VH-VL binders against Large ribosomal subunit protein uL6 (rpl6). Designs and how they scored, part 25

Target 1, 180 residues: Large ribosomal subunit protein uL6 (rpl6), of Picrophilus torridus (q6l1b1)
Amino acid sequence: MIKWTEQAEIKLPDDVQATMENNELKIKGKLGEASRIFRDNYVKAYIEGSSVKIATSKNNKYTKGIVGTWYSETKLLIEGVTKGFEYHMKIDFTHFPMRVSVRGDKLIVENFLGEKSPRSAKIVDGCKVSVKGDRITINGIDKRKIGETAANIERATYIRHFDARVFQDGIFLLKGEVNE
Key: E = the ipSAE of ESMFold2; O = the ipSAE of OpenDDE; V2 = 0.75 times the mean of E and O plus 0.25 times the DockQ between their complexes.

## First folded at step 12 (VH-VL; framework fv_refanezumab)

Design G6 (from F4 with heavy chain D99E; at its last look DockQ between E and O 0.66; V2 from the best seeds 0.00; counts 0 for: pae E 5.1 > 2)
Fold by ESMFold2, look of step 12:
Structure G6 (fold): chain C 180 residues (1-180), chain A 121 residues (1-121), chain B 112 residues (1-112)
Amino acid sequence: as target 1 above (180 residues)
Amino acid sequence: QVQLVQSGSELKKPGASVKVSCKASGYTFTDYAMNWVRQAPGQGLEWMGWINTYTGDPTYAQGFTGRFVFSLDTSVSTAYLQISSLKAEDTAVYYCARESWGEWSDAFDYWGQGTLVTVSS
Amino acid sequence: DIVMTQSPDSLAVSLGERATINCKSSQSVLWSDDNKNYLAWYQQKPGQPPKLLIYWASTRESGVPDRFSGSGSGTDFTLTISSLQAEDVAVYYCQQYYDFYTFGQGTKLEIK
């Protein structure tokens, strides 16, 4: 028999529910449900009592790394469904005021560097984007999805045919994530 | 009894491709990663990488991230090594290998018999 | 990244005499969590796959004769054959399995 040794434990808060089915950990909280697939030859995750536990059948640098990654991902799932994640972005321009709005699943940027064609960024499903003044706020329960949405927005104002050393205009992620 | 049985030797010309098979028996195939080891004629052993047999995700050692592809067919408990755009330098015996059972050792106690791939004009 | 260096590259030993092969790693393979050295020794005869002799630096694999022993810790390891037999003529490899895998370059053992 393969022997499994517990390496990590994540206590579940009272206000979340967790299930493990087909190697998929699903965490449900007040803000919704999020999940991750945890599959490996030598590392497994399972629910025991009020905890998510991570065990290994081998102890080496590879499995240690996986344990660390799964530990962090589990904590992020719990945080996402209880507190949520929030990213802040700044709209910067010097001469051409950008007009930024949300239309359906897209953020629209007009008049970037005086351009006549609008630029757009996809808002990933599960993210809420709001624009107030020169600030953009992205909210969601899945840190990966809000990060992807922020990257899409930042990419929409990438300067492709101007010397970026001369023009500093764009929409940029502000330092640090804010939960809640 | 654990056994790893590899496909037969291959004689290839430069630029061709080869696919070496390693059929496992005597254990649950998806419980252990499958390793590939190269040994050029008269030279030492070189670990090429492994494949996660549960997910199918390969990990390649440095120097093996280009023309070498690990794959699986779990329905027949078989791992594959494919080498494309063969070069003379690829002439070697290729082994599949698995670690010991019953201990937390990653040492390789189970080896295939080896597959000689010869690349010559 | 862990380089394994064996010495000597070859040696000749009389039947019944002691053979000693050294292996040095570029960094420690002693894992602090379990206090084990992640080091193995293999024997390879011509036309055959390698055969595991020793793991955890000093633990003899089942069926390996008592004359084979491993010792050392951290970065310096030794394989000893206490009384050389004719069937022990082979190439011997050390291997670390601490951070993925690397093999030493091999040591050819011959009868003098």
Scores: ipSAE 0.194, ipTM 0.667, lowest interface PAE 5.1, mean pLDDT 87
Fold by OpenDDE, look of step 12:
Structure G6 (fold): chain C 180 residues (1-180), chain A 121 residues (1-121), chain B 112 residues (1-112)
Amino acid sequence: as target 1 above (180 residues)
Amino acid sequence: QVQLVQSGSELKKPGASVKVSCKASGYTFTDYAMNWVRQAPGQGLEWMGWINTYTGDPTYAQGFTGRFVFSLDTSVSTAYLQISSLKAEDTAVYYCARESWGEWSDAFDYWGQGTLVTVSS
Amino acid sequence: DIVMTQSPDSLAVSLGERATINCKSSQSVLWSDDNKNYLAWYQQKPGQPPKLLIYWASTRESGVPDRFSGSGSGTDFTLTISSLQAEDVAVYYCQQYYDFYTFGQGTKLEIK
């Protein structure tokens, strides 16, 4: 029989509920619900009382790393559903003014470097993107999804055929933060 | 008792593919990671990588990416090693080895009997 | 990657005599958090898979005779067979499992 030893504990705020189903931790708060899959040979997460606990069947570098990761991820889930996240991006262009707009689940970039065909970036589910002037704001409760959306936007405006040292056109991540 | 039983020897031509199986018994398959080790004739042991038997996530050692694929069938407690585009230098005995847990070390406490894969034109 | 180097490559020892195999790691395999050396020794006889002998540098696996012992810490390790027996003829490998896994090149032990 495997001996499991508790390695970490994350106390849940009063207004947050957690469930574990099929190794998926679901955290529900006032802003919504976020989840993460937590499964491993030697590490498990479970709910006990008003806490998320992480236990291991062995204690080594590998399990310590996993415990740390799951601990951080759990805290991010809690922060996401209680406070939310906001990322800021900047639109930069030199000679060709870009027109950036949100259309459904995509961010559309027109006239990028004078291109006739628009570029597009997928907005991941759960993220809300807004464009105001030269700024883009991404909001959501799942930090990973927000990060992915930001990455999609950066990727969509990547310069392939020009010297990036000369052409500074693009959309760039400025900062990501927790909403206070 | 814990046992790892591997599939039989294989003779293949260059460019072909082979799939070696490692069936575990005597313990809960998903509680232990499974490692693969290669040993060329007359040579030493070479760690190829491991697979998390719970998540199915493989990790490959340097030099064993691309043509080597670790997979699982948890329903029959079996781990698989597939080698594609076989080369003569792939001729070796391939071992599956269990990684221990708990109070035991991370060393390989149980090994399969090995599977000889010969690649010859 | 951590490189494991054994010495000697081959060793001949008389029956009943002490056999010593050394293993050196390119970097320390001692973890400060648990103060354990992530080092194992294996025995492989012809036509057989390797057998675990020692783990944590000095702990004998269940069923391993008392004549086998492991010592060392950090980067330098030693496998000792206090009194060589005929059945001990084999190739011995050290292994680090501090950062993934790497084996030494092996030491062939024969009877003199």
Scores: ipSAE 0.274, ipTM 0.731, lowest interface PAE 2.3, mean pLDDT 92
ESMFold2 (binder alone), look of step 12: mean pLDDT 93; pTM 0.948

Design G7 (from F4 with heavy chain D99Y; at its last look DockQ between E and O 0.68; V2 from the best seeds 0.00; counts 0 for: pae E 10.7 > 2)
Fold by OpenDDE, look of step 12:
Parts: C-alpha cells; sequence; structure tokens
Structure G7 (fold): chain C 180 residues (1-180), chain A 121 residues (1-121), chain B 112 residues (1-112)
C-alpha cells in the first residue's frame, strides 16, 4: 500500500465549482469551465471539501516540481473561469501593409511582405480574437489555449526567407494579463 | 516478488528496427516509472530516459531522441523500447530498471536481465 | 548535465583488505530542501545487470552486506568495502539522480 501525503492545498472561491473525473480537474466559474489532466506515478490531485489537494507518494525534487506545476495550473484555472485572460499582440509592417482579419477559427494575414497568398493562424477553441488597428487581442478563460493561439499567430507571420534583422514585419506578443 | 523480464537477444542489420520488451510482475506496474539504460560492450552505463507508466509520457536523455521510442502496454504490465534506423554503434545491452517509490529511495532498485542488440552487416 | 567521475578506473585489492572507490560530481547533488544527497552506488558482475548497493549516498539497500558503506556529501563521495570478499569482484558505478540520471564511468575492482 502506497502512503500518500498531502503537499499542497488550493481553496476554491465560493463561486467556483470543481470536479475530478478520470484524473481531469474541471473548474467551473461564472465565465465558463476549464480543465487540466493531472496524472502521475507519484503525484495525485483530488477534491476534498472546498479545496483541491495535491498529494505525493514520495517527497523529492521530482515530485516537488510536479506539485508546484499543478498548484500553479489549478490557480490559473480558477483565475481563468473567474476573471479571464487577455493577451495583446502588435502588428508590424514596413513597406507592405498587412491586412489582418478574423475569419471563423482563423486569423488571416494578407499582403505579408507583399505575398500574394494569405497566411493564416489557427484560433484555438475557447479563444476570441479581435483586430483593431495595429493591435490584436486574444480573450479566453484558458491561459494555455490563449498562449497557443498567440504562438500560432506569431508562427504564421514568421519570416523564413529574409533577414529578420532587416525585415521586422510580423505579429508579436506584447503582454498577457488577467482581466480585472 | 518483483521481477522485470526482458525479451531475448536481437541480431539486426543497419537500418532495421528493433523493439525490446520489459515485462513487470510482482507489483503494480503503473505505480513505478520505468527507466532504460544502455551499455555498449565493455563500456559503462548510460541512462537513456524514462517513461511514466501511469501517464505514458516519455522523457529522453540527450542523445537518445529521434530514433528511440518508449512505449507501454499497461494491460500486460510491459514497457517497450523501440530503436529505428539501427546503427552499428547501437550494439549494446539494453536494461529496463524500475524507479523506486516511497520517501526513502529514488534509485533503480530492480533491473531486467538485459537485452543484447547486435547491429551488424 | 551533471558529470560523474570515478577514481580509480581500476583497483586491485587483497582479500580481507579495504577497498575504496571515489566519485566526484561536477556540481552538488545535495538538495537543500530535504538535505539528502541524490547519489547511488551500483555493483555489476559480468553478465548480470547492475545491483543497487547504496542510495542517498550512505543508506544500504536491503540485503547488502555491512561491509559496504557509502559516505560523502555535496560533490565528493566514497564507496568503501571494509573487508574485500571474493564475491565482491565487479564493476562499481556511482549515479546521481539529482538532475535526471548520470553514471560514473565505472571502477573495476579485482583481487590482488
Amino acid sequence: as target 1 above (180 residues)
Amino acid sequence: QVQLVQSGSELKKPGASVKVSCKASGYTFTDYAMNWVRQAPGQGLEWMGWINTYTGDPTYAQGFTGRFVFSLDTSVSTAYLQISSLKAEDTAVYYCARYSWGEWSDAFDYWGQGTLVTVSS
Amino acid sequence: DIVMTQSPDSLAVSLGERATINCKSSQSVLWSDDNKNYLAWYQQKPGQPPKLLIYWASTRESGVPDRFSGSGSGTDFTLTISSLQAEDVAVYYCQQYYDFYTFGQGTKLEIK
């Protein structure tokens, strides 16, 4: 029999509900529901009362790292469903004005470096992207999905055949923050 | 009693693939991570990486990425090491070793008997 | 990566005499949180897999004879066999598990 020892506790706000099913922590708040899979040989997460708890079967550098990660992720889930997240990106071009627009689940970039074919970036489910002037905003309740969307946008506007030191065209992440 | 039993020796040609198995018994397979260790003839031990037997997530040591794949079949408590595009320098004995649990030990407490993989033209 | 260096590469000791093997890590394997040295010693005989002897630098694995002992802390470690027996002929490896895993190059112990 493995001895499990509690290592961390995250208290849930009154307006937040948590469920654990098949090692997936689901957090539900006023803005929606977000989830994360928490599985490991030596670390487990569970719900007790109004808290998410993390326990380990051994105490070492490895398990401490996992506990820390899960602790942070759980807090982010709570923040996401209660406050939401917003990322800001900037559109930069030199000689060729880019036309950036949202079409369905994609961000479309036209006239990038004068290219005839448009570039596109996948908008991850749960993220809302808006374009205003030279700024792009990404909103959602799952920070990972927002980050992934931002990464997709940056990747889509990556310069492959030109010196990036000379050509600084692209869409770049400025900041990510919690909506307050 | 805890046992790790590996598959038999393999003779392969360069460019071929091999899959070594490590069957665990005597304990709950998914409670312990499984490590892979390589030992070339007359050489020392090299940690190749490990696989989380509960999540299935592999971690590869530097130098063992790309051609090396860790996998599981939890239904039969077995871990696998697959090596593709075999090279002569892959000739070695490959060991599976259990990562111990509990508060008092993090070393490899149980080892398979080893599987010799010979790559020769 | 943490590099483990053993010394000597080979050692010949008479039966009943003390055998000493040293192991040095390129960086400390002492973790401040638990104050433990993430260092193990293994014995490998020809044609056999390695056998765990010592973990946490100085704790003997179950079944390991009392003549085996581990000492040291931080970056310098020692495996000692107080009275060498014939069955102790083997290659010995130190291993750090502080940051993933790395082995020393091994020390071949023979009877003089």
Scores: ipSAE 0.125, ipTM 0.691, lowest interface PAE 3.1, mean pLDDT 91
Fold by ESMFold2, look of step 12:
Structure G7 (fold): chain C 180 residues (1-180), chain A 121 residues (1-121), chain B 112 residues (1-112)
Amino acid sequence: as target 1 above (180 residues)
Amino acid sequence: QVQLVQSGSELKKPGASVKVSCKASGYTFTDYAMNWVRQAPGQGLEWMGWINTYTGDPTYAQGFTGRFVFSLDTSVSTAYLQISSLKAEDTAVYYCARYSWGEWSDAFDYWGQGTLVTVSS
Amino acid sequence: DIVMTQSPDSLAVSLGERATINCKSSQSVLWSDDNKNYLAWYQQKPGQPPKLLIYWASTRESGVPDRFSGSGSGTDFTLTISSLQAEDVAVYYCQQYYDFYTFGQGTKLEIK
């Protein structure tokens, strides 16, 4: 029998509900439901009472790293379903005004560097994308999904050439406290 | 009672592929990651990486992120190492290895017998 | 990667005499939270897989003769065979398991 030693505990707020099935932690709150898969040979997550607990069967740098990651991800799931997340991106160009719009499950970029064919980025299900002026806003309750949507948008305008300093055109994620 | 039994030695030409197996018995296969260790003739031991036997996700050491693929068949408690586009420098004994519970150590106390892969034209 | 360097590369010792093998890590393998050194020693005889001798730097694996001992902490570790026996002829490896795994290059031990 493997012996499991508790390493971390995340107390669930009164306004969320959690389930653990097939190593998938699901957290449900006011804004909806989000989940993460927590699988490892040496680290497990489980629900006990009103807490999510993380335990290990081995103690080394690898397992301590996983405990930290799962702890942070659980806190983000709780934040997402109670408060939600919002990411901001900036549309930046020099010569060719980029026209950006949302159509269905895609964000469409026209006239990138004067290109005749539009570029597109998949909007991950569960994310809402809006465009106003030179800003793109991505909203959602699952931080991984809004991050994936942001990455798709960045990749849609990726310039794979040596002269990136001369041409800074693209759509870029804005970090932290910077607004607008 | 814990036992790791590897497939037999292989003689291959450059450019071929090989798949080494490691069949586990005497424990719950999915409870422990399976490690792979290489030893070239007359040389030391080199950790190649491991595979998470519960998720199937491999982790490769630096230098083993290309032609080396770890895989599993959990229905027969077996881990596999596949080496593609074999080169002469791949000539080595390949071991599978697992840790034990001894005071929660991560040291390898269970080893397969080794599989010699020889790459020669 | 944490580099493990053993010394000497080879060693010849008379039967019944003391054999000493050193292992140095490029970074400390002492974890402050549990105060343990994540260091193991292995013995490998020709044609055989490695055999675990010592873990946690100084704890003998079950069935290992008490003439084998490990010592050291942090970055400097020693394997000692207090009275060499004929069956101790082998290559000896240290291994860190603090951050993934790295082996030393090995020390060949022979009878003089």
Scores: ipSAE 0.005, ipTM 0.572, lowest interface PAE 10.7, mean pLDDT 86
ESMFold2 (binder alone), look of step 12: mean pLDDT 92; pTM 0.944

## First folded at step 14 (VH-VL; framework fv_refanezumab)

Design H1 (from F4 with heavy chain A33S; at its last look DockQ between E and O 0.19; V2 from the best seeds 0.00; counts 0 for: pae E 14.8 > 2, placed apart)
Fold by OpenDDE, look of step 14:
Structure H1 (fold): chain C 180 residues (1-180), chain A 121 residues (1-121), chain B 112 residues (1-112)
Amino acid sequence: as target 1 above (180 residues)
Amino acid sequence: QVQLVQSGSELKKPGASVKVSCKASGYTFTDYSMNWVRQAPGQGLEWMGWINTYTGDPTYAQGFTGRFVFSLDTSVSTAYLQISSLKAEDTAVYYCARDSWGEWSDAFDYWGQGTLVTVSS
Amino acid sequence: DIVMTQSPDSLAVSLGERATINCKSSQSVLWSDDNKNYLAWYQQKPGQPPKLLIYWASTRESGVPDRFSGSGSGTDFTLTISSLQAEDVAVYYCQQYYDFYTFGQGTKLEIK
């Protein structure tokens, strides 16, 4: 017989609802809904009352790590749907002025190092990207999706065939913050 | 009764690939992680890593990344070990082993009979 | 990574006598949350897979004879066979499962 022991509890704010279906935790707040898949051989998350609880059937370094991760991720989901997140990026160029614009679900980078073909980065669903001068702002309620979008943008402007010490053109992440 | 039954011995040439199977029975396959252990001839036991049978996520020990791939077919309660670009030093008996469940123990309570993989030109 | 070191590498003991195998871990395998040592002992006979003997350092697996016992805590552990039998000839391995898994190098036990 499998014995499950509660290891962590996250209390939900009054204006936040949580559901667990097929090992997917869904958190809904005023800004929208975010979700995360929580499944493991020896760790489970579930809703009890107004709390998300995490339990384990084994107790070791591995399961403790998973509990910690799920605990943090749950808090981030709550923060995302209640406050939202905002990431800031900076556009840097020297001799070749980049033209950065948003087109649909892509960020388009033209004239990168004088390249004739434009570069593009996928904007993950749920993220809103805006370009103002040399700054890019990514907004959303899912921190993972925002992070992924930022990573896509950085990767899209990676220099492969030039010395990075000489050519420092690109788009770089400055900071990420929770909206107030 | 719990049983782990592995596929038969393999003879391969260097550069070839091999896929060893481990079929589980007598318990719920997705409740326990499956581990892989290598034992070279006349040598000790080496833990290669495990696969989470619920999520399908593999974890590889140091020295067993790249050419080694853990996979599952949960429909037939079977775990697989694939080794690509085989080398002579890959010659060994490979075991699948289930970690124990009771009372928080992670020891390997059930083992397959082992699969000998011989790599020779 | 936790390194497991057994001693001796080989041991010859007369029938009916006590056999003692030691295992040392490079760091403690005692889990503070449950106060258990994540240490196991295995027996492997020629041509066979390893067989679990002891887990949690001192708990015998079901079906294991009473003459097998495990002791120790933290970093130092011992497997004892109180009265060696002919069927006990094998290679014995200690294993930590505190941080992933690591085996000792093995101890070959023979009859003197």
Scores: ipSAE 0.042, ipTM 0.644, lowest interface PAE 4.2, mean pLDDT 91
Fold by ESMFold2, look of step 14:
Structure H1 (fold): chain C 180 residues (1-180), chain A 121 residues (1-121), chain B 112 residues (1-112)
Amino acid sequence: as target 1 above (180 residues)
Amino acid sequence: QVQLVQSGSELKKPGASVKVSCKASGYTFTDYSMNWVRQAPGQGLEWMGWINTYTGDPTYAQGFTGRFVFSLDTSVSTAYLQISSLKAEDTAVYYCARDSWGEWSDAFDYWGQGTLVTVSS
Amino acid sequence: DIVMTQSPDSLAVSLGERATINCKSSQSVLWSDDNKNYLAWYQQKPGQPPKLLIYWASTRESGVPDRFSGSGSGTDFTLTISSLQAEDVAVYYCQQYYDFYTFGQGTKLEIK
């Protein structure tokens, strides 16, 4: 049999629970549940007692890189379900007042550059989006899903047929207000 | 005792394909990964990658992604190297070698006899 | 990427004399967890596959004559044949197995 050697350990806080099934690590905490699929040829993750452990069957630069990545991703899952993540976006317009609202699993943008057909962005499941004034806040426990939702919103207001130097309208991520 | 027996030499034209076999005996095939090593005429040894015989997942060294495919038939304890779209520079002896990751040592303690693949017009 | 450099590229030694082959790695192959050097030496005779001589830098593989010895640590390693015999004519390779696998370029040993 292939021999697995432990390379890393992430001790779980008292207020989280972890399960591992079909290469999927699920972390449950007070803010909810988040997961990641940890699949690789020579690296595996597993739960032992109060820890998530990462082991390898080969020791090379590739597997060391994967161990580091999975270590960081596990820490982010734990942070997400205990503290959560928050992204901020800003609604900018010059002439046509943009109306932004949330309807179900979509963020709706009306009157963008005077357009009569609304634009929309999918809110990825597990993200909470709120709109107040010229600010959009995206909250969630899974940093990847918050990022995907922000990207969807930015794409919804891409200017394709207007000179962007003349029209600065759009919805943009505020990098200085993103917490980690 | 451990033995790795490879298929016989091959003479091919450019653009053809070849499949080299490596049959293992004397040990539990799925306990050890199988490596492939290339040696061009008069040149040194070049590691091509390995295949995990337990999971079936191959890993290729840089420069061997694309035309080179590692595969297994665990029912007959055999590893395969397939090379497609053969080029003259593929002319080499190809070895299979067992590593002992986590068993005896990580060195290649058992080697196949080598398979000469010659590619000429 | 760990590069293995052997010296010399070739050498000729009289029967019964000492042959010395050096191998240098571009970074340490000493693993701190087990304090072992992940280095091997192979002998390859014409038309034959390589044969493992030494692993863990200094441990002789079973059946290898006592005249073969390995030494060194970290980045600098030596294969020594204390009393050269006719059957020792071959190409010798060092190999690291610390991070993937890389071989030295080989050292051809001939009888003078």
Scores: ipSAE 0.000, ipTM 0.466, lowest interface PAE 14.8, mean pLDDT 85
ESMFold2 (binder alone), look of step 14: mean pLDDT 93; pTM 0.947

Design H2 (from F4 with heavy chain A33T; at its last look DockQ between E and O 0.71; V2 from the best seeds 0.00; counts 0 for: pae E 12.9 > 2)
Fold by OpenDDE, look of step 14:
Structure H2 (fold): chain C 180 residues (1-180), chain A 121 residues (1-121), chain B 112 residues (1-112)
Amino acid sequence: as target 1 above (180 residues)
Amino acid sequence: QVQLVQSGSELKKPGASVKVSCKASGYTFTDYTMNWVRQAPGQGLEWMGWINTYTGDPTYAQGFTGRFVFSLDTSVSTAYLQISSLKAEDTAVYYCARDSWGEWSDAFDYWGQGTLVTVSS
Amino acid sequence: DIVMTQSPDSLAVSLGERATINCKSSQSVLWSDDNKNYLAWYQQKPGQPPKLLIYWASTRESGVPDRFSGSGSGTDFTLTISSLQAEDVAVYYCQQYYDFYTFGQGTKLEIK
């Protein structure tokens, strides 16, 4: 008989609903629904009452790490669906003015270092990207997806064939914050 | 009864690849983490890493990254160790070992019989 | 990484006499949450895989003879065979499973 011991508890706000199906935690709030897959040999998450609970069948550094991660991720899911997240990025160019625009599920970067072909970054589903002046704003309820979108944008404007010390062109993450 | 049965001995040339299998029986395969342990001739035991049989995520010990790949076929309760770009120093007996269950122990309670991999020109 | 060091590297003991093998960890393998030592002992005979003898530093695995015992806590551990038998000739390994896994270098036990 496998013995499971509760290691952590996250209480859900009154306006937040949680479901666990096929090891996927789904959190629903006023801003929408976000989810995370929580699977492991020795760690499980489950819903009991108005709480998300995490239990382990073994105690060691590994399972402790997983519990901590799932605990943090659950809190982020709750925060995302109740408050939302916003990331800010800055467009920097020197000699070649970049033209940055959103087209569908992609951020398009034209005239990067004078390149004839445009560069593009995938906007992850659930993220909204807006461009105003030299600022890009990424909004969404899933912090991981927002982070991934920001990373895609940074990667899309990576300089491969020039000295980065001389050419400082690119799009860079400034800050991420929780909406009030 | 719990059993781990590994594939037979292998003789390979340097630069070649080998894939060792470990078939589990007598228990729920996806409930227990599978570990790999290397033992060079006349040497001690060296933990190589593990694979989470539930998620499929491998974790490699230091020194066993790159050329070593853990994988699964859960449909047949089998774990695999693949070694690419074989070197002479890879000559060893390779063991699969299951983490123990109960009382929160992580000790290895069941082992495969071992697979000898010999790399020679 | 936690380093496990056994002593001695080899040991010869007469039949019926006590055999003692020591194992030292570079850091404590005692978990504060459950107050258990994450330390195991294995026996390996020639041509065979290792066999689990002791876990949690002092708990015998099922089927292991009473003459085998484990003791110690924190960083210092000992495997004792109270009365050596002919079938006990093997290499013995300690292992920590506090932070992933690390084995000692092994101790070869022979009959004097």
Scores: ipSAE 0.110, ipTM 0.689, lowest interface PAE 3.2, mean pLDDT 91
Fold by ESMFold2, look of step 14:
Structure H2 (fold): chain C 180 residues (1-180), chain A 121 residues (1-121), chain B 112 residues (1-112)
Amino acid sequence: as target 1 above (180 residues)
Amino acid sequence: QVQLVQSGSELKKPGASVKVSCKASGYTFTDYTMNWVRQAPGQGLEWMGWINTYTGDPTYAQGFTGRFVFSLDTSVSTAYLQISSLKAEDTAVYYCARDSWGEWSDAFDYWGQGTLVTVSS
Amino acid sequence: DIVMTQSPDSLAVSLGERATINCKSSQSVLWSDDNKNYLAWYQQKPGQPPKLLIYWASTRESGVPDRFSGSGSGTDFTLTISSLQAEDVAVYYCQQYYDFYTFGQGTKLEIK
């Protein structure tokens, strides 16, 4: 008979609901819903009472690593649906003022290094982007989607026809997830 | 009731490829990892790695990260070991082994009968 | 990797006598979370795959005769056969399963 030993417990706040179906943990909160797949031969996640619990059927270095990863991912799901995530980016230029705006699911960059054709970056579904002055703010409940949107924006101003050591114009992610 | 049945012996030339099968029966295939163990003639046992039967993700021991590929066909409860660019030093018996699920042990409670792969010029 | 070293490489023991095989790991295989030694013993008879004898250093697998026993902790382990039988002629391997897997080099047991 297989014995499962509880290794971790994540207590759910009163303001979230959790379900586990087909190895997918779904967390609902005031900001929305997010999910992750938790599947392994030796590690399982399940809901018991008001907690998400992680148990193992084998105790070794491999399963301990998975427990840690699933613990962190569960914490991020809860934070996302209750508080959300926020990234900040800065618009930098030396000579050609960039004009940055949001159009639908894209961020549009005009006059980058004097270019006549605008550049664009996809805003991943579930992310909200706002532009104020030389700052861009990306909000969402899924940290991975916010990261992808930030990467798309950085990539949109990649310099390929000039010596990058001389031209430092672009849109760059700022330190930390919240600025002020 | 638990049984692991491997494919038959193989005689190969250097540079060829071989694919060894391990068919499981008598248990739920996706509940256990499948391990591969090598034993050269007259030598000891060497763990080559395992494959996660849920996800299909392999883990290879040091020294087995290049020419060795683990794979699955879950529809027939079968694990595979493929060795490419065969060398004379690959001559060995290759075992599949199931980890023990009960009592929290990782020990190998069931083994296939072994597949002799001979690589000669 | 955790290296497993067995001693002796071979031994010959008379029928009915005690056989003792030692295994040493390069690192402790005692896990602090559950206080268990992640150590197994296998028997391999000529022409056969290995057979699990002992796990958790001292727990006998189902169907293994009482004359087989395991002992030790941390880095030093012993397999003992209390009264050797003719069918016990085999190569014996220890194995750690604390950090992935490694086997000892094997100990060949013969009848004197």
Scores: ipSAE 0.000, ipTM 0.535, lowest interface PAE 12.9, mean pLDDT 86
ESMFold2 (binder alone), look of step 14: mean pLDDT 93; pTM 0.947

